# Ledger of designs, part 32: VH-VL binders against Peptidoglycan editing factor PgeF (pgeF)

Target 1, 264 residues: Peptidoglycan editing factor PgeF (pgeF), of Synechocystis sp. (p74606)
Amino acid sequence: MTMGDDLWGWQNINGSPYLTCALLAPWPHAFFTRAFYPQLPEQLITYLDPQGKAFRVKQVHGDVTLTATEIGQTPLAPDSTHPPADGIISDAPHQGVWVASADCTPVLIGDLIGKRVAAIHAGWRGTKARIVPKTIDKFLALGSELKDLRVALGPAIAGEVYQVDPWVALEVGQSVQAVQKLATEEQQWDHLSTMVNPPVLPDAEPEKYRLDVRRINQLQLLELGFAQEQIAVAPHCTFQMEELFFSYRRTHTKEVQWSGIVSY
Short names: E, the ipSAE of ESMFold2; O, the ipSAE of OpenDDE; V2, 0.75 times the mean of E and O plus 0.25 times the DockQ between their complexes.

## First folded at step 12 (VH-VL; framework fv_canakinumab)

Design m4 (from g1 with light chain G30S I55F; at its last look DockQ between E and O 0.92; V2 from the best seeds 0.81)
Fold by OpenDDE, look of step 13:
Structure m4 (fold): chain C 264 residues (1-264), chain A 122 residues (1-122), chain B 107 residues (1-107)
Amino acid sequence: as target 1 above (264 residues)
Amino acid sequence: QVQLVESGGGVVQPGRSLRLSCAASGFTFSSYGMNWVRQAPGKGLEWVAIIWYDGSEKYYADSVKGRFTISRDNSKNTLYLQMNGLRAEDTAVYYCARDRGYPEDTDYFDIWGQGTLVTVSS
Amino acid sequence: EIVLTQSPDFQSVTPKEKVTITCRASQSISSYLHWYQQKPDQSPKLLIKYASQSFSGVPSRFSGSGSGTDFTLTINSLEAEDAAAYYCHQSYSLPLTFGPGTKVDIK
């Protein structure tokens, strides 16, 4: 079961709206909208923490999460000023960690006791590769406890409108351990399509499906032992809410919105 | 050495079909998006289609949408362009070009083949 | 789609002279503008990426500038071997588009 609309609220800066999550209330955080384009994390951080330093990476739709310290130690991606990764974990106070997205799922995490925060870019490829579980494992390795973590899955393309090829839907679905354990692909498809709030939906086109990437990430978290109350899933769709969000599937342009959280 | 080699071009009548191939060598083919670009005789360059590195998505120019199909076989390091319902205006040299965008991005074309000529005439 | 225009269409230049080619986009494309050179009976070759970054092996006399909607390719001192067509290309949005090209001849 997902935490509903009551956990999500709108704020504004000079009339420009951005989204927050009550689960992450202890930390300055924002799922920014298209209204803030083309501002970058180095500028956006000032709205959340005037003392904060912004960290970001070259997103490559992989499964690597770096600490703020590791970012400074990792070779840069080609034609980039940042190292390649898709997740960032803070390791000191006043660190703002950021990910960019249009349709992909931005994930923000806060540790109530350990004080670390994270931002994760989880597209279908990163989700398939279980980037969120791997990031959680890194939290635990760094001394965090699962019960103290709060996770917010931000605005992304909704399952109802995200059309993918069958093999994509199945491979992403198989990233859920309970699905992978099923004996046949037929059983896997059935499970993915008939469970409560199913992550795979039919499409009008015969060889296409609709995929809910946020739902898959939620299922992965639940399998790790997260309580439902620790996870918030935004109901906002980047594809359908064009007045607020960019969507690559909609316009096929390079505009993105930034999501960030700052550590104390 | 990095190389792209197109093949499959020729002379065909309007309404017929033709399949082009592009053989890649000297690099990890499966790590790159691939494009088809065509050039009519004495004219400029026109983008035709792109396919992601893993074949997960394909996009086409409006001029060929519904008639052309881009595909790839990464196990064979080969890019394809199936052209159906060919028209006189499809007459052109067809180039395959490597895209530096990754993984779901478009960028500059750093490697081009020598092209293969397709002539559509009655 | 994003429409690219180029100016001039054709230019005949004396060797050692400076050549300037402009490319204009119908909307902002940030720095996602690239330049290609195509010599007669050859395939296109990348010259400049991201508006101003020279590709490997490109002579220093070639340079690019601009951002947003207006871009410029400059050949500081034209060589005879530079006789070619030059195309700008945007990768900001699909469909990908090219400029109509500029032909540079040697006087």
Scores: ipSAE 0.861, ipTM 0.926, lowest interface PAE 0.6, mean pLDDT 96
Fold by ESMFold2, look of step 13:
Structure m4 (fold): chain C 264 residues (1-264), chain A 122 residues (1-122), chain B 107 residues (1-107)
Amino acid sequence: as target 1 above (264 residues)
Amino acid sequence: QVQLVESGGGVVQPGRSLRLSCAASGFTFSSYGMNWVRQAPGKGLEWVAIIWYDGSEKYYADSVKGRFTISRDNSKNTLYLQMNGLRAEDTAVYYCARDRGYPEDTDYFDIWGQGTLVTVSS
Amino acid sequence: EIVLTQSPDFQSVTPKEKVTITCRASQSISSYLHWYQQKPDQSPKLLIKYASQSFSGVPSRFSGSGSGTDFTLTINSLEAEDAAAYYCHQSYSLPLTFGPGTKVDIK
């Protein structure tokens, strides 16, 4: 249900690689790699738009998306210089919106007509809480039209290696309406495991499953009415591609990469 | 008053089991990750285990992995440590501690219990 | 696993004098280093979070500094009540680890 690898392009700055998506070509954007650590969005934005201002939040694995204006109006998170949220929507030109990740899905969104852009941090908790659909609803409330949106789901931990407990796999799967509406858990498991490109995979360890969080987010977008060509899903696995990405599941350390997109 | 109170310590023979409890009060227990930390007599602090706020992930020090199980019951505001196959080297005061990390994160421990003594002796 | 070392193991210090305790990490832990005080027969209590930020209610004579691999706890003018063991703790990486402790006594 994804377009081919030709949507995803490697770029380079001084020997440091980063990834771009063709669906987002109208906007300066990047899924940066570990090679840019420890640079922060305030530095990284200069590679994308020297006139741009970077906007960040304190990610809390929730379902809240703030506009750039709302960031200035929202109380700071404890022990942080940023308000709590997991997504940002631009509301003026030259605003860079940024999320950090190390296995969770960075989602970048552009509005071809309305010119708004967004960045979302979508881990399994935010995905269960439907942060991406809620952010799309916020675009629509601000005057965007669904047909004009382009969505890129960036490098994240792949379902093939993301071991989780059964209740996590089931509850995240139930965030897909077609799954939630099934009468029994047995039917829900069967649907999640047997559909084309299934988001839930078996694990060799009893009482464990593997979960494809990017696939769940893709399913949520398709149920909202997105056409397949409006959605790009990166094939890159942060856990398996150690040379390019940090992974919390791999090392249990706090290093992250940043992904961002700039409005015009 | 924000408080953690451990219980369940005692004297046991090697190879036996104990279950420790940590009762939380004065704060929203289900919002925080929780840790067990132990201290052998005359020795320093040793981290034992952590559990995420919703129980979704649990991690252990290598010295206890496979023998100890951390768990929580958020409806009872209680943290547990099931200790099986106890050895003399497990003799320690066991503390529970509140982790101030955001979800899926680890940070400083701002509240500690008074500790409960476990003695493993022949 | 990140190993923390502390120096010195023990200090005997005249009241009102400065105490300096160092903690060294085996790899960078950014500022995810916290300091605890443990008085005899008591549980630990938090003094400093994030290397340099004083926790609520901690006297101003306690301060912390450092980032990366090298960290320092300073007691600027030692009081009798400060006789205790002091531990550093890293929260950067699992497994979580503590330093071996520094015992501070009053001469």
Scores: ipSAE 0.681, ipTM 0.868, lowest interface PAE 1.9, mean pLDDT 94
ESMFold2, look of step 12: ipSAE 0.577; ipTM 0.832
ESMFold2 (binder alone), look of step 12: mean pLDDT 94; pTM 0.960
OpenDDE, look of step 12: ipSAE 0.836; ipTM 0.917
ESMFold2 (binder alone), look of step 13: mean pLDDT 94; pTM 0.959

Design m5 (from g1 with heavy chain W52S D54S Y102S E104S, light chain Y92S; at its last look DockQ between E and O 0.01; V2 from the best seeds 0.00; counts 0 for: pae E 14.2 > 2, placed apart)
Fold by ESMFold2, look of step 12:
Structure m5 (fold): chain C 264 residues (1-264), chain A 122 residues (1-122), chain B 107 residues (1-107)
Amino acid sequence: as target 1 above (264 residues)
Amino acid sequence: QVQLVESGGGVVQPGRSLRLSCAASGFTFSSYGMNWVRQAPGKGLEWVAIISYSGSEKYYADSVKGRFTISRDNSKNTLYLQMNGLRAEDTAVYYCARDRGSPSDTDYFDIWGQGTLVTVSS
Amino acid sequence: EIVLTQSPDFQSVTPKEKVTITCRASQSIGSYLHWYQQKPDQSPKLLIKYASQSISGVPSRFSGSGSGTDFTLTINSLEAEDAAAYYCHQSSSLPLTFGPGTKVDIK
């Protein structure tokens, strides 16, 4: 078991910083920062695996995860050179799977025994639709065992600064089954606001809330039966750490950082 | 039929206030970010303000920041622009436009209203 | 802020000839550049999105190209109804900006 902040390490390539997670140490991986923009996964993979091939998708804020093979078999999204999806799972060695983010949660997953890896783009819409649990189901269908999986939830907008409308906070919160099963909305709000490390926080503006999307994803994983030591959650906020990360909420600009993991 | 209709334009004296409305129909208004864009007589297009689909994020051009307020009422399918401290240089046709960006994003403007003329003159 | 410039400011063109309009950004904006047409006394109309992607209902004679800082709108065979002002617009960063416009008239 690794402790707290010791899971997350800053690394450097020619003065450009990126993050790694100790739970994913068996695999070449990175949560890259803004310093690597405008490099794309096809270039970035050479830092992780010079023999690797990069796979990416047109992210549509949905709940679909494709295998690397399925990417080649899926029609391209409108307005894109890539098929629509928000997650990728490897199905052969030397495959790098990549997602872009600028506030949404990048999720990297490794299977210690089955060797498969995944990258997931989890914004609030994908989180509501349970893209992470659905991707775990896909790992299991491919022969993985839950005890062998390691999950890192990377830099994203922090709950403390992510203002949303009430219906967004409630509906994303309802993606946690323990919340969904409560008989009334009053009970659901109470649970989301008063549990330890609550995913829903108050906002100074009336009729607004703050939502911790990483915490919601963590709760979804715990409900699936993950042990706490199988999950790492980055404390890094893309909105607040402007020197290191692009944030769509902060600047309303389209620049992104990439996160990726390579199978072997 | 997808439609945006601006109203509330007119002739006002400098320093006064005016509120513009943009009525949306034929689409789910609450799913889209919205923009105001203006065009001074004989001049080009100038972006004024954007509001996210929920109203949680608002951004303004420097020329209007602190004087103009964008808002929306999703229950009434209506976008607003409150214009305070009007100046001669605010004279323009004001368009509302539908943003095709993702929920936290901005992109191209696929539907535009007919525009409403605001004239600031003594 | 990202400044967009357009060239030429004005172009008078013989019908059926090719029209080329350029837009230059002061910083790289990837493919986040869009083109609009505004006919006299009308509101703007979207022509091209993401530098080069077509819009349903827009005549195929309109095409776009470019990425980064240099972009081009092409009208392959000018029609009389194409007499209009043309604007580029960047959606890469706030504040959102438009080019100053290119007016195309029939010679």
Scores: ipSAE 0.000, ipTM 0.456, lowest interface PAE 14.2, mean pLDDT 90
Fold by OpenDDE, look of step 12:
Structure m5 (fold): chain C 264 residues (1-264), chain A 122 residues (1-122), chain B 107 residues (1-107)
Amino acid sequence: as target 1 above (264 residues)
Amino acid sequence: QVQLVESGGGVVQPGRSLRLSCAASGFTFSSYGMNWVRQAPGKGLEWVAIISYSGSEKYYADSVKGRFTISRDNSKNTLYLQMNGLRAEDTAVYYCARDRGSPSDTDYFDIWGQGTLVTVSS
Amino acid sequence: EIVLTQSPDFQSVTPKEKVTITCRASQSIGSYLHWYQQKPDQSPKLLIKYASQSISGVPSRFSGSGSGTDFTLTINSLEAEDAAAYYCHQSSSLPLTFGPGTKVDIK
């Protein structure tokens, strides 16, 4: 008898793999891979919900999350057909919300009771700006309860290989309230580097550090009162798994994979 | 069922080496961090080492740093502890324990083996 | 390192009585405090996670509370089978550390 406790699983469409998370099993969802490039959410949604309407935004590495309704009401980004934002929350059934990413952290959220879902693009800037906590606040404002939310942090560049400048590591680290409350930067660095599964690690290159953006997002969620069981962090690294994922850090190209979730 | 089974314990003289193994079954071994925890006879629990799910990160208690090496073979669902330069104070039951948080996270130990006794004596 | 202390070291309790065990951390660890039960000649068993979260299969008479530096494990009504050592454990920072343990015996 096997427990089957692995939260992350691979699915396949016509030989093309995509990743799912057991925490989000109630909702059609996918962390798609490079195999699906250059398909867009409007095509990809058909694999998840034939009745679904796809919603996406012009990602700007900010902290704004829009509802599907608000997307239609928000001015378009310059030279874009979409409004600027980095998160989307559904507000009706059969809405597929999507974010694109290479190394940045795609976040998918489902509400078991409220029925809303979300997709968030959380790069280091968005993470620093606490886009995920802000999105959670919006969920709550819309009537969701924290205990009913399930969060999946998808494939992104792993802390092991994400080299950043010291100020980036510190600023992103300081987005964790527990870190911010520490009296000195030295204490902050110490905390960020010595906690279990530390989000900040030294780098072989002087004056460089390795940053785990997903870990920071997880810590932010935990501070909000999420239980560990409500959060899944993908072990997949977009940089290291080149056969499956695009990585800007690796190739400096603009190819992205899409992550989406559909509401009921 | 989820299970961890330690092996490799025994009686050794000081200065000698010993390699412990922990065989995992019933779960996706490669998705979890793993720990070694030891308990001297009649004493409390002491964390020894942790290894990340991929093996890329390893951390040790100061008491064993430089002497012990934690490793894993995910293809064999096995955790290892190479113990060199053994001392009398290393005498203990050694437990392997699964670290359970989010996938690839490290937090609490939800699964423990039955332990294997290591006795270091002249 | 974060040092955990426990009190009492030992207590002998009559069945059905309430048992309280405290764990104190040398610095704030938020809720990254876990409790384990170890019965004689057995391996430790996870009892409480993250200060107060229950574990499936653990009797409801066990509960945990606290945050920051002070934590409490409570056995609301002690059963004979609860004779064991209890350890707190922090996962806030490396190195991971355990409390010294509290031994609970049955009168």
Scores: ipSAE 0.000, ipTM 0.477, lowest interface PAE 13.6, mean pLDDT 93
ESMFold2 (binder alone), look of step 12: mean pLDDT 94; pTM 0.956

Design m6 (from g1 with heavy chain R100Y; at its last look DockQ between E and O 0.91; V2 from the best seeds 0.00; counts 0 for: pae E 3.4 > 2)
Fold by OpenDDE, look of step 12:
Structure m6 (fold): chain C 264 residues (1-264), chain A 122 residues (1-122), chain B 107 residues (1-107)
Amino acid sequence: as target 1 above (264 residues)
Amino acid sequence: QVQLVESGGGVVQPGRSLRLSCAASGFTFSSYGMNWVRQAPGKGLEWVAIIWYDGSEKYYADSVKGRFTISRDNSKNTLYLQMNGLRAEDTAVYYCARDYGYPEDTDYFDIWGQGTLVTVSS
Amino acid sequence: EIVLTQSPDFQSVTPKEKVTITCRASQSIGSYLHWYQQKPDQSPKLLIKYASQSISGVPSRFSGSGSGTDFTLTINSLEAEDAAAYYCHQSYSLPLTFGPGTKVDIK
């Protein structure tokens, strides 16, 4: 089930609102809104940690997560000053890790004991590729324990309004292990559509479906052994809340909001 | 050796349909968004449509929306443009152009085909 | 949609002279403005990307500048081979749009 709205709160800087999650209260973090455009992580970090260094990557809708150290060691993406990846894990104090998104799901992670934090860009492609589970695996490989992780899925396009082609819905749905184990596509569709808080719903338009990418990510986390209390899913929709968020599906423009978390 | 080659152009009457193809070679076709751009005789360039690298999204100019369909077969390294309900104002050289950018975005057109002429005339 | 305009529509220039072409956007597009060259009976060729970034294989006499709404393509010392139409293109927002083009002829 989706965590209650009490986990999510609005803050502001000079009258500009940004969103925080109670699960990540131990760490300076923010799901920033369009009010902060066009500021970049290098500027935004100062609001969270004046001593912090900002890390970001060239997002490519993949499944690669880099540590802050690896970012410095990875070749840059073409025509970019950053290496290609879609997730970042900190490896020292005062590292702010950041991802940009409009409709895609920004994921922030904190480790209560290991002290590492992460930011993940999880669009439907990254979600299909299980970028969040893969990032969790990297946490574990680095010495974290699953029980100590807290995950917040930030503002993204809601399933109620995210229209996709059938094959996208199915492929993303199949990224859930329980779904993949089902023998037929028909069974998979039924499961995705009839479970509690279904991630896939029919659309009024024939041959279209609505996809809840955040729900898929939540299901993936639950399959890994996360407790419900370790995961917070924002109820905020980037498409519907146009005063606060950019949405590519809505406007087809280049603007994004940044989400970041700082280690200590 | 990167190349785009359009085909399928010709002379058609108004209201008829035509399907254009664009054969790609010399690069990983499935990694790039693709565009159709047309140019009426003696006129400027007009963007027609774009399709994402995996075909997940398509967008059209208002002038062709509802009549044209962009598609691709990545297994064949081919881009298509199905043109229905052709009008005289659709007369143009049609170019396919590779969109250089990360997967879910459009940037610039770095590779162009030589174009194929479509003439709509009664 | 974002409307692009260009100035001038036509320019006849003596070789070795400086050519300046302006492109204006109906709204701010940051640096998502690109330039193309199209010679007679040829397909367009990418000339400048993101307002000012050079393209490999393009002569250094070509340069771009600007941001927001006003952009400029400059040909420093026009060569005879530069006779062509030049188009600006914005990729900031769908639908993608081109400027109407500027034709440069050689005197």
Scores: ipSAE 0.649, ipTM 0.861, lowest interface PAE 0.8, mean pLDDT 95
Fold by ESMFold2, look of step 12:
Structure m6 (fold): chain C 264 residues (1-264), chain A 122 residues (1-122), chain B 107 residues (1-107)
Amino acid sequence: as target 1 above (264 residues)
Amino acid sequence: QVQLVESGGGVVQPGRSLRLSCAASGFTFSSYGMNWVRQAPGKGLEWVAIIWYDGSEKYYADSVKGRFTISRDNSKNTLYLQMNGLRAEDTAVYYCARDYGYPEDTDYFDIWGQGTLVTVSS
Amino acid sequence: EIVLTQSPDFQSVTPKEKVTITCRASQSIGSYLHWYQQKPDQSPKLLIKYASQSISGVPSRFSGSGSGTDFTLTINSLEAEDAAAYYCHQSYSLPLTFGPGTKVDIK
C-alpha cells in the first residue's frame, strides 16, 4: 500500500470526477479533471467556496510566485489579462489560488497554522529553477513554519512515459542538492538512475531518457526538511489516463485542467 | 532592427541533401520558438517544422518526418534545417519564422525571413 | 490534423469597397487563428492575431472576427496596395496548418 494511493480520493459533482488529497482536507481544494472543461477558475471556485474569489496568473514556466495582492500590482503578460507567474500564495481568507496543467505538475500547499495556501505550476523548467523551494521560502518569509506545511503533488505526466533529451534530465536532476554536489556528471547521472525510486529512467530510443518531474519536486522538498508525511504524490498520469485528463504530450492541443485550493 | 535571413538554397538532384540556415539578429534569439514554412511555386503556405526556444522539443509535418531535421545553435543565433532524401515535391521557397508564443507554446509568426529557394530537379 | 478552408479562392474588387474572406476549421480551435498577407514575391506579413486582435502598424481597415470554427477577415475599404494573397493559420494544435489562401485583386 503506497502513501500516495491512500491519500487520494475521487469526488463527484453531477457525474464529473475530481481528485482531493487527505493532507489538504482542512481546505476546500480540487485537482479537477477534463470533465470540467471549459469551466474556468471563476466558475470552478463556486464548487469549493461560493464566497471565494479566484486568483490566477499567466503561466510562463518560470520560478515566480505572487501573493494575491501582488497579482493586482504586477503588469500583465503580453497578450494576456493576467500577470506572468507560475505560483500564487493567498494573503486573505476566501481566496482561491489556481493553476492550469496538461502534464506539468500542479502543486497545492496549505499552512495548518498560518492559514496561507498556494498553487504552483511546476513543469521541468520551473522544477529546474526550483519554483517549489522558492515558494516555500516565501511561506517562511511570511511567518510560516516548515512543520506546519502540507504539500500535494497532483496528476501529471508520469516518469515512465515522459521522454526528454539527456541534458534536460541532467539539468533538472542537478536542482537536487545531493546530485549537484557530486563531483562529475558521470556520478550525477549514476545517482539519478540508480537511487531508490529513481527520477531518471532509460528510454528505448538512443540518446533519450525519461524524467519523473514529480519525484524531483519530492526530492527538493525532502532536502528542505519536510517529513515524508507532509508530502503526497499523486500516482495519476495525465498522458496515460486520457479519459480523465488532457495531456499536451498526447494531443498537442491547448486544453487544460485546473487545480485550486481556497484559504479560510 | 529585428531580422531573419535564410541561406543555403539551391538546385539539387533528387535523393541528395541540403542544409538551410536562418541567421537571426536584433532580438534575443534564445527566447523564441522557431518555425520553417515552405511554399511550392504557385501554391500556398505549408508548415514544415518547429523547435522550442531551447531546442528541447522538435515537431515535423508528416511530409518531411524522417528526412528533415530542425536544429538551432543559440550561441550563434542560427536556426537550421537539414534536408535529406530530397524529392521533387520538396521544391519550394523556404521561410524561417519567429514564433511569438511563450517558451513551450506556439502562437503567431510575427517575423519572417525573405526565403531561400530550393529546387529539386535532375 | 486540423484542416482550414478559405472562401472565396479569388476576388476582384473595386477600390474602396469591402472585402470579406472566410476561414473554416475542421474542428473548434477557439481563437487560435491568425491572418497573414502575402504580396507578390514577398514574405508573409502578420495582419491579425487571435482571430480579432489588431497588430501595431497594420491599417485599421483590416479587422477579424469569429471563434470556434468560423472566422472572417474584413478589409473595410480596399486600397491598391492590398492586392495580395491572404492566409489563415491555426496555432491550436500540432501539426500547424494554413488555409489554402485567397487572392484579392483590384479591378
Scores: ipSAE 0.457, ipTM 0.790, lowest interface PAE 3.4, mean pLDDT 93
ESMFold2 (binder alone), look of step 12: mean pLDDT 94; pTM 0.956

